# VHH binders against q9y6x5: the designs that were tried, part 49

Target 1, 379 residues: q9y6x5
Amino acid sequence: LPPKLLLVSFDGFRADYLKNYEFPHLQNFIKEGVLVEHVKNVFITKTFPNHYSIVTGLYEESHGIVANSMYDAVTKKHFSDSNDKDPFWWNEAVPIWVTNQLQENRSSAAAMWPGTDVPIHDTISSYFMNYNSSVSFEERLNNITMWLNNSNPPVTFATLYWEEPDASGHKYGPEDKENMSRVLKKIDDLIGDLVQRLKMLGLWENLNVIITSDHGMTQCSQDRLINLDSCIDHSYYTLIDLSPVAAILPKINRTEVYNKLKNCSPHMNVYLKEDIPNRFYYQHNDRIQPIILVADEGWTIVLNESSQKLGDHGYDNSLPSMHPFLAAHGPAFHKGYKHSTINIVDIYPMMCHILGLKPHPNNGTFGHTKCLLVDQWCI

## First folded at step 20 (VHH)

Design wl5
Fold by OpenDDE, fold request of step 21:
Structure wl5 (fold): chain B 379 residues (1-379), chain A 127 residues (1-127)
Amino acid sequence: as target 1 above (379 residues)
Amino acid sequence: QVQLVESGGGLVQPGGSLRLSCVASGFTFSASDFTAIGWFRQAPGKEREGLSDIYGSSESYTSYSDSVKGRFTISRDNAKNTVYLQMNSLKPEDTAVYYCAAGEYVRGSDHWTYDYWGQGTQVTVSS
């Protein structure tokens, strides 16, 4: 019987939520499995890029999903939440579900995970749901577990995605304890539903389950705004992405645009593409625009017409507020083990190992996750 | 088709109260955790302002702008597919056309977007 793995993402689940709020169901899950307290994600710390990094083990510059909004100057194509179905954007990498799907006597399933409703390298999961935010967690869970239990060839890798607590984090900000407590309680209840469903179906003991997230959330404020319109006329550039990492496509000389922006705010770093810090691994892709603006934590880049959010993400990936967590349970994992930190790209080689898949070249380090696995030596 | 219809506006004295209603049709807002009904207003010569919204399926979540916090209360009746805005301690500055809107949260958008709007109802606060 081939090993099975379910990868679950709760979007925008900041790591320190585990320390500041109560999660009875998740804690029970952790107690019977493993916890990585902090996962250092990839820059920029946004949804599409980081979810693709989880399943490819690649930095954003390598897998080609470099933002939630992208522009390709050659083809004149745009990528966004409303336009994410073109394989052109995804084909610079091979996600794990494709690798798994191509194996004999195996299939993949997906419920709303970014990229899973797109044929990548002419391959799509045998079972998937088209993205629709209106579909309940219950329905997503029911489909995924049905496929895991009754598919032929058997589903050996499945993904499940949920938009909270990200949606509420943007609305309330992470420091709203009253509202976020309610939101996070709901998340814990959903985890309870997941575990219960798996137990009812007899999957709990044999299924490997990873619960993780793509990024955290930082508090924003009306007092921490950077207005680009005060620094440069909109006629001089095209905005590809805005906050907290703005992607700037100059309409005039790049140097002139840079000079207009470089001193726009003491709370924003302005980089020419070639000067982007190496630690971000965010330089070597044509989809990265000639100039990027990176706001300091908690600062928001705005235009005069922009709306304000109380929480946001996308900032420097070294910031703890941007870090998610990882919990896991199943035959492949120890019980009652906690680990401090891994990189988000490390998840891919770990999952490949669990599933017995040969990983594509990636930026992850399998050694970082060995202590989580029962069949590995922990130094 | 999606339709929103506001009612309950009118003339009121400063310090008075009004309750606005927004009846939604063509969809059930409580069927999704990521569908929101929001109240907005637009005063003459000013930009449209978001005031409050409510979302969630089994449990509702609400938010308020600072301008109305403590004075306005948003609520809903799922059976009637109706959202209410109880407005207390009204001020002349609250004079505006009030709109309800239906929106949703979409993965990767990082914001709530309102796509459907009512026709609006006039609220006038004056002595």
Scores: ipSAE 0.934, ipTM 0.968, lowest interface PAE 0.4, mean pLDDT 96
Fold by OpenDDE, fold request of step 21:
Structure wl5 (fold): chain B 379 residues (1-379), chain A 127 residues (1-127)
Amino acid sequence: as target 1 above (379 residues)
Amino acid sequence: QVQLVESGGGLVQPGGSLRLSCVASGFTFSASDFTAIGWFRQAPGKEREGLSDIYGSSESYTSYSDSVKGRFTISRDNAKNTVYLQMNSLKPEDTAVYYCAAGEYVRGSDHWTYDYWGQGTQVTVSS
């Protein structure tokens, strides 16, 4: 039988939550599998970009999902959470579920993972749910496990997505121990449900399962605001994305806009597109706007000094607060092994290896994950 | 269709208490972990302000703005599809029209969005 892999994402699960809170179910999962303590994600550290990086192995400039909100100047199209189903945005890369279906007589399944309800390169997941946040974890899990167990051709790759603890992280901030403890307890219970379901169906021993996330969460405050209106008139630019990485489309001369913003705040770096630091790998795409503003950790870019968020993400991907974790269990993985760090793009070649797929060109390094795998030598 | 109806507003002395109710129809707010009912207020000449919200299916989660923490309490009755705002230690500054709203969290939005609003109920705190 072909190897099977289930990729699970809990959005906004900061890596150090594992050290600061109790996760009996997840810890048991880790004990019987592997843990990568820190995953360095891609810049910007947002949901759509990082989830697509996981399944393509590409930096954002390469796969073309460069933010949660995008604008293409040529076609005049917009991308957002309410407008994410146009294949135009996704077709600059080939996600693993498409590869899985095209290289072998196999099926893929998806529950709410970004891009899975969109035909990419004229291929859509064999089984999928249209995105709807109102659908319970239980229903998502039931569908995924049903497809893994009873499909023909067999489902060999599946994705499962859940919006917590991101939703609550934005509301409470990551430093609210009382509320976040309750939220994270619920997440651990869901992991328990997942494991129990797999055991009940006889999938646990043969299914490879990866539990990860796209980004962390940093604490924000009303005392750490950057008001753009104090630096530049709104008539001089179009805002494509706001905080903590603002994408600016000038309506007047770019240099003039830049000059008005460059000294707006000591807690914000302003970059012309060509001057974006190389380490971000965030330059070589037409969907990146002419000017970007990058707020320091914990600072919020606002209009009219209005903000309701106590937690946010999207900051520099070198910040530990932005890093998620990766845990895995199954026949492909060791038991009781912990690893310090990998890059988020490294997950793709690892998954391809597990599934026996030839990976598309990518930015990941298979060597970074060899120590996690039973069939590889660990150097 | 989604409908929210507030009640319980009125005139009260400083230091007094009021209990607002928000009855939701056309949907069940407790059916989803990512549906929220929130209380807002708008005073004359001021912008609308978020005060408190409640969300969650099996377990409820609540949040409060700093302006009302320790004085206001949000709660819900799932059977009645009703959300309450208990307002204690009211101040003249609390005078406003109070609104309840229904919202949801959407992947990639990074915020809770409220799309449905009640008609509002007047709360006046005056001696």
Scores: ipSAE 0.934, ipTM 0.967, lowest interface PAE 0.4, mean pLDDT 96
Fold by OpenDDE, fold request of step 25:
Structure wl5 (fold): chain B 379 residues (1-379), chain A 127 residues (1-127)
Amino acid sequence: as target 1 above (379 residues)
Amino acid sequence: QVQLVESGGGLVQPGGSLRLSCVASGFTFSASDFTAIGWFRQAPGKEREGLSDIYGSSESYTSYSDSVKGRFTISRDNAKNTVYLQMNSLKPEDTAVYYCAAGEYVRGSDHWTYDYWGQGTQVTVSS
């Protein structure tokens, strides 16, 4: 039988939650598999970009999903959470579920993973759910497991996405121990449900399962605000994305806009596109605007609006608070092995290896995950 | 189809209490982990202010603004598809039209959005 892989994402699951809260089901999952304690994600540390990096192995500048909100100056199109289904935005890369279907006589399945309800390169997941946050985890899990068991050609790659603990992280902030404890307990219970379902179906021993996330969460405060209106008139630019990485499209001379913003706050770095630090790999794409503003950790960029969020993400990808984790179980993985860190783009070549797929050119390093795999040498 | 109806407003003295109700119809708010019912208020000449919300399916989660924390309590009755706002220790500054709203969290939005609103109920706190 061909190898099978289920990729699960709990949005906004910060890596150090594993140290600060109890996860009996997840810990049991880890005990029987592997753990990567920290996953360095891509800049910017947002949902759409990082989920696409996981399944393409590419930096954001390469796969073209450079933010949750984007603007293309040539076509004048906009991308957002309410407008994410145009293939135009996704076609700069080939996600693994498309590769899986095109390279082999196999099927892919998806429950709410970003991009899976969009035809990319004229190929859509064989089985998928249109995005709807109202659909329960149980229903998503039921569909995924049904497709894994009863599809022809067989489903060999599946994705499952859940919006917590991100939704609650934004509401409470990651430092609200009382509320986040309850939220994270629920997440652990869902992991328990997942494992139980797989065992009941006889899939547990043969299915490779990866549980990961796209980013962490940092604490925000009303005392840490950067008001752009105090530095520049809104008539001088168009705002494409706001916080914590603002994308600025000047309506006047770019240099003049830059000069008005460059000293706006000691807690914000302002970059012309050509001066964006190389370590971000966030320059080589037309969808990146001429000026970006990057707030320091825990600071919020605002206009004449009050932020209601107590937690946020999107900051520098070197910050530990932005890092998720990765746990995995199945025949491809060792048992009881812990690894310190990998890059999020490293997941793609690993998944391709597990599935026997030829990866597209990518930014991942397969060598970084060899110690997780039973068929590889570990240096 | 979606409808929210507030009730329970009125005139009360400072230090008094009121209990507002919001009856939802056309949907079941407890059916989704990412559907929220929130209470808002708007005083004359002021912007609408978020006060409290409640969400979750099997288990409920609540939040409060600093302006009402410790004085107001949000709760729900799933069987009646009704959300309540118990308002204690009321102040003249609490005078406003109070609204309940239904919203949801959407992947990649990074915020809760409220799309459906009730007609509002007047709360007046005066000696």
Scores: ipSAE 0.935, ipTM 0.968, lowest interface PAE 0.4, mean pLDDT 96

Design wl5
Fold by ESMFold2, last read:
Structure wl5 (fold): chain B 379 residues (1-379), chain A 127 residues (1-127)
Amino acid sequence: as target 1 above (379 residues)
Amino acid sequence: QVQLVESGGGLVQPGGSLRLSCVASGFTFSASDFTAIGWFRQAPGKEREGLSDIYGSSESYTSYSDSVKGRFTISRDNAKNTVYLQMNSLKPEDTAVYYCAAGEYVRGSDHWTYDYWGQGTQVTVSS
């Protein structure tokens, strides 16, 4: 009788898409469950960091996945979207699927969530798919539902990740209403398929389902470029990550590199690591480089004269454009309840509560999510 | 082996039309939601310029650069594993070698990456 949870992410799903586009299937899901209208995510507002924050309850400086591109000076290791399998990067935290499957009579399943194909603390998800963007949503869902119904020990925690609307958001930008409406309609149809599959399998009434995202998306433009080559010679630094938060490893005196960059653009903040604002919780990890450059919303840092991005994310996590939503349905959740906001790190202790797991030390606050849950006194 | 072969280039008068085709082999581009076929061009002495792409499995999603929007139309025939670029209202500034390329989107990349390129086909717009 252990409780079960399916955690679903649609990458780059900006919270206000719910108000600006039609989602008949997602709205039916919300009507029967709960909605958090805005989730305040973690800085930097990138894919790998925020997905790991959801499943660890930790700020990026604490879990060690601080960007989609990283460099470790001691080991000389590189992390990227195509080089993410080394457990070294992931081992500074314990994600929920590891904790879950170490309980008696429990296993975990995963379809493409970042880190689930990596043996973190020598423990890989009990059932998983190696990451491959060519695998359809329907195949990911088929594997997840098969594992939920046909595994011993039973799968009690499962994850499912999909690259949209992030992929199309980068290509079109959120202001392209015609193209984004077609993209988002397909996402809604996939949610309808998900719910219908769970109903057909007899899972719908007793499975807890969370549908959420890691970040939003903001509009970019060829008129909003910051040309780094105009401010500093390539030979003075190593570029670890570029936009909208550049990670700069100086090759010459750090103060000299900082001084060349500090007046480069009024649309970019330049921080020495020790001067990064405390509200970012983005300072206390060796993987954070000595200098970071933070572009203003909608601005793109480039090395050449042009860029083809029309949408991006990674900006200051106080920006509403960077915030996703959260919706949930299942026996643990109220029906027809809407909540204004939570922090993305609050999702982890809530999930641990639902699953009956003792959370590892984390930055989330269980009290922030109590109003979503039927077994809690909401005050 | 992944291969892309362009055809349909040639000499055309200003205001004229051409239709380019790109035949893919070694993969099926409509099998993945996150594989794109794009058209690019490069004029002598200039950087390679992205023009348009098409992606999606069952439904086609298309994009266009501002320089060609309204004049060029991308389309595909999934049964022939072929992508087309219909180019109308051609101008002398459209003179270039035109390339098709295959790209993908992966989680965490924040952009589409084109790793496989055709040999190119010359388009010349002049009187």
Scores: ipSAE 0.846, ipTM 0.935, lowest interface PAE 0.7, mean pLDDT 94
Fold by ESMFold2, fold request of step 25:
Structure wl5 (fold): chain B 379 residues (1-379), chain A 127 residues (1-127)
Amino acid sequence: as target 1 above (379 residues)
Amino acid sequence: QVQLVESGGGLVQPGGSLRLSCVASGFTFSASDFTAIGWFRQAPGKEREGLSDIYGSSESYTSYSDSVKGRFTISRDNAKNTVYLQMNSLKPEDTAVYYCAAGEYVRGSDHWTYDYWGQGTQVTVSS
C-alpha cells in the first residue's frame, strides 16, 4: 500500500514564531513527530517561487517561477497574483502532484496550493479547488479530507494552503506582539482542528502530514524607505517587480540605468544580472531581469509614496527572518526528533521517497532529511 | 452588486464625537477571513488617507493609522453586515469626506487591495 501524504503550508510563518509565541497544538504535533527549526528557502523569498520550489525541488532559476510578478521578454507575457493561470509559466518543471497521479491507481488533491489549478504539462491535480481567498480553512480542510477518504483511484498526495500569517504579517509586522499573538493563536487553533479532524475520520494513524511554510517576515517602517523616483526617472526603465527585490528592465543603455541606481541608497544592493551572487542560484533564466535591486532587511523600495506595510519578505535567503520551519508527523517520521536545518529544495526528494516516486532531476539532497525518517539510517 | 453606503457624517465642534456607519450589501464581509472593511478620508487638495480597517471571520482583527490611534475605534456588527467608526476628540484637521472601502488579500499579493468604495460622507469639525 503506498503511503499517503498531506502537505500543508501556512504562508509567511517565520521560524522563530515557534520560540516567541505560544502554539500548544502545533507543539503537541511536533512532540509526536519531527521538527526542522529553520528551513533555508530560495531567493527571492516570495510566495509563488518558494511554493513551487517545495513541490519541484528546484531553484527558482530552474523551475521558472522567479517572482510573484514576472515578465518574459521572448513571449511578452506577464505573470502576477491575478494573472497566474497560463501553463507557460509553470511548464519549466514537473511538480510532485503531476508525477504522483501518473502512477497507476493514484490521485492527487489540492486546496489552493499555488499552481494546482493550472494544467501543467496538460495535467491538472485530480481533485482541486480554483483559487479563491474567501474559501474558509474549514471548507478547504473538508474538501481535502473528503478526497483523502473517498476517491477512486485513491488520493495519495494532497496539498492545503492558507494565507496566514502572511496577510496579517504584512499588516502588523512580526514585532507587533499584541496583534500577532492573536493571529498566531488562531492559526494554532486551525492546526488543532486539522489534527482533530484527521483523528475523527480515522486518517491520523496512516497519513503522513507535513506542516511548513514558504518564507518568514521582517519588520518594516516608514523610516526605512528607498525612494526610487529620487534616483531615476520612470521613463528610463520598465518596472517588473518593486520590493524588496526590484526587477528592472532598462529602456535606455543598461549601464546608464545601473549608474543612476548604484548610489541610490546605502541600504540597497544593485546587481547587473551577471553579478548576482552565485549563492542565490538566481541568474540562469530569461525571466530574471537585467538589473535587480535588493533592499536591506526591513527596507522598502517605493515610487515616491508611503508604504502601508509594516512587514515584508522577499529579502536575502540567508536572513533568519526569511526562514520558515517544517514539522511532520506520521508513520514515515520519527517521534520527538528535532533537526536544525534543511534546504527548502530538500523537501521534494524526501516527499518522493515517502510516496515511492522517482524524483525528477532537482537541486535537493535526500541525505539532508534522512534523520527525519524511520526507514533510514541517520549515521 | 457590491455596494457600500456610509452614513453618520455631519458638523461637530472640536473635541466632539461622531459615529460613522458603513452598510455592506451584495456580499457578507465576515464570511471570509481575507475580506477587510476599511475607513479612509480625503480632505480637499489632499491625498486619500487610510485610517483603520477590520477583518476576520469569527474573530475581529483591527488596524489603525498613527494619525487616529487612540481617538478612533473601528467595530462591526456581523449580523447587520455593518462596520462602524467611532471618532472621539475630533479636531479641525479631521475635516474630510470619509469613505468606507472593501479590501481583499490574495496569495502572492503582499498587500491588501481595496477595490470597492462607498460614495463618502462629509465630516466637518469647526466652531
Scores: ipSAE 0.848, ipTM 0.933, lowest interface PAE 0.7, mean pLDDT 94
Fold by OpenDDE, fold request of step 25:
Structure wl5 (fold): chain B 379 residues (1-379), chain A 127 residues (1-127)
Amino acid sequence: as target 1 above (379 residues)
Amino acid sequence: QVQLVESGGGLVQPGGSLRLSCVASGFTFSASDFTAIGWFRQAPGKEREGLSDIYGSSESYTSYSDSVKGRFTISRDNAKNTVYLQMNSLKPEDTAVYYCAAGEYVRGSDHWTYDYWGQGTQVTVSS
């Protein structure tokens, strides 16, 4: 049978949740598979960029999805959660589902994964759902597993996306143990449903399944706010993205805008585009604005000192609070193996290997995942 | 088609109680894990503030602002598609127009957004 892979994302699942809460279903999944305890994601640590990095193996500057909100100065186009369907934004890279879809006797399927309901390089998955948050996990799961089980050509790569625990993380903050315990229990139950469904359909033994996430979550507070209005008049710039990494498009001289912002807060770093630290790999794209503001962990950049979120993400990708995990099960993976850390871009070459696909040029390192795979030597 | 209708407001003495109701129509809030019903209020000359919300399908999750924690309780009746706000130990500063709103969480938005609003119900706390 041709290799099959299901990639599942629970948005905003911070890695250390596994240490602080009980996940009986996920632990069983891990027991019979592998765990990467920490996945270092890409900067900025946001949903659209990191999900696209997983499936392209590229840093954000390379695949072109550099934020959840973007602006292109040449075309005057905007990208956002409500405006993400233009292939213009996605065509700077080739995601794995497109590569897979273009192979003979193979097809791809997707349930709500970012970019999967957009034709990229004039290719769209044979089976996909248009994004709609109101669609239940059960319905998404049913569609994905149906396609994996009885499609022709066979679905060999599928994605499944779920918005929790991110939605609740924003609501409660990650330090709300009472509420987050309930939320995470529900997530574990959904994993149980996934496993049960696969077993019922006879897919469990032959399907490779990766369960991961795009980023973590840090605690925010009303006591940790950075009010930009206190530092600069709104007439001097256009705000493209706000917190915790603000993207600033100056309306006046860039240097003047920079000078007004550079000492705005001791809890915020201000960078001209050319001065963005190299370790972020967040410089070489026209969609990155001339000035970016990076708040310290747990600090929120606001206008008019108002914020309703108790948790947020998007911070420095070196922060443990921003890191997700990766678990996997299937014929390609060892059983009962735990690994400390990989980079999120390493997932792409691994998935390509599993599926027998030639990877596009990418920033991942296949060597980082060899210990997870039964057909590789672990050095 | 989406409509929210508040009721239960009125005049009450300090220390008194009121129970507000929000009847939703045109959608079923319990059908989605990412649909929320929230209570807001706006006093004269002040900005609108969020008080409490409830979301979830099979299980409900609730949140409260610091200003109402311990005094207000949000609940829902799925069969009636109605959300309630039990307000106890009311204070004069609780005087405002109270609104219920319906919102959703959307991938990549990183926040809950309320798009549909009721007309509001007046709550007056005075001796």
Scores: ipSAE 0.935, ipTM 0.968, lowest interface PAE 0.4, mean pLDDT 96

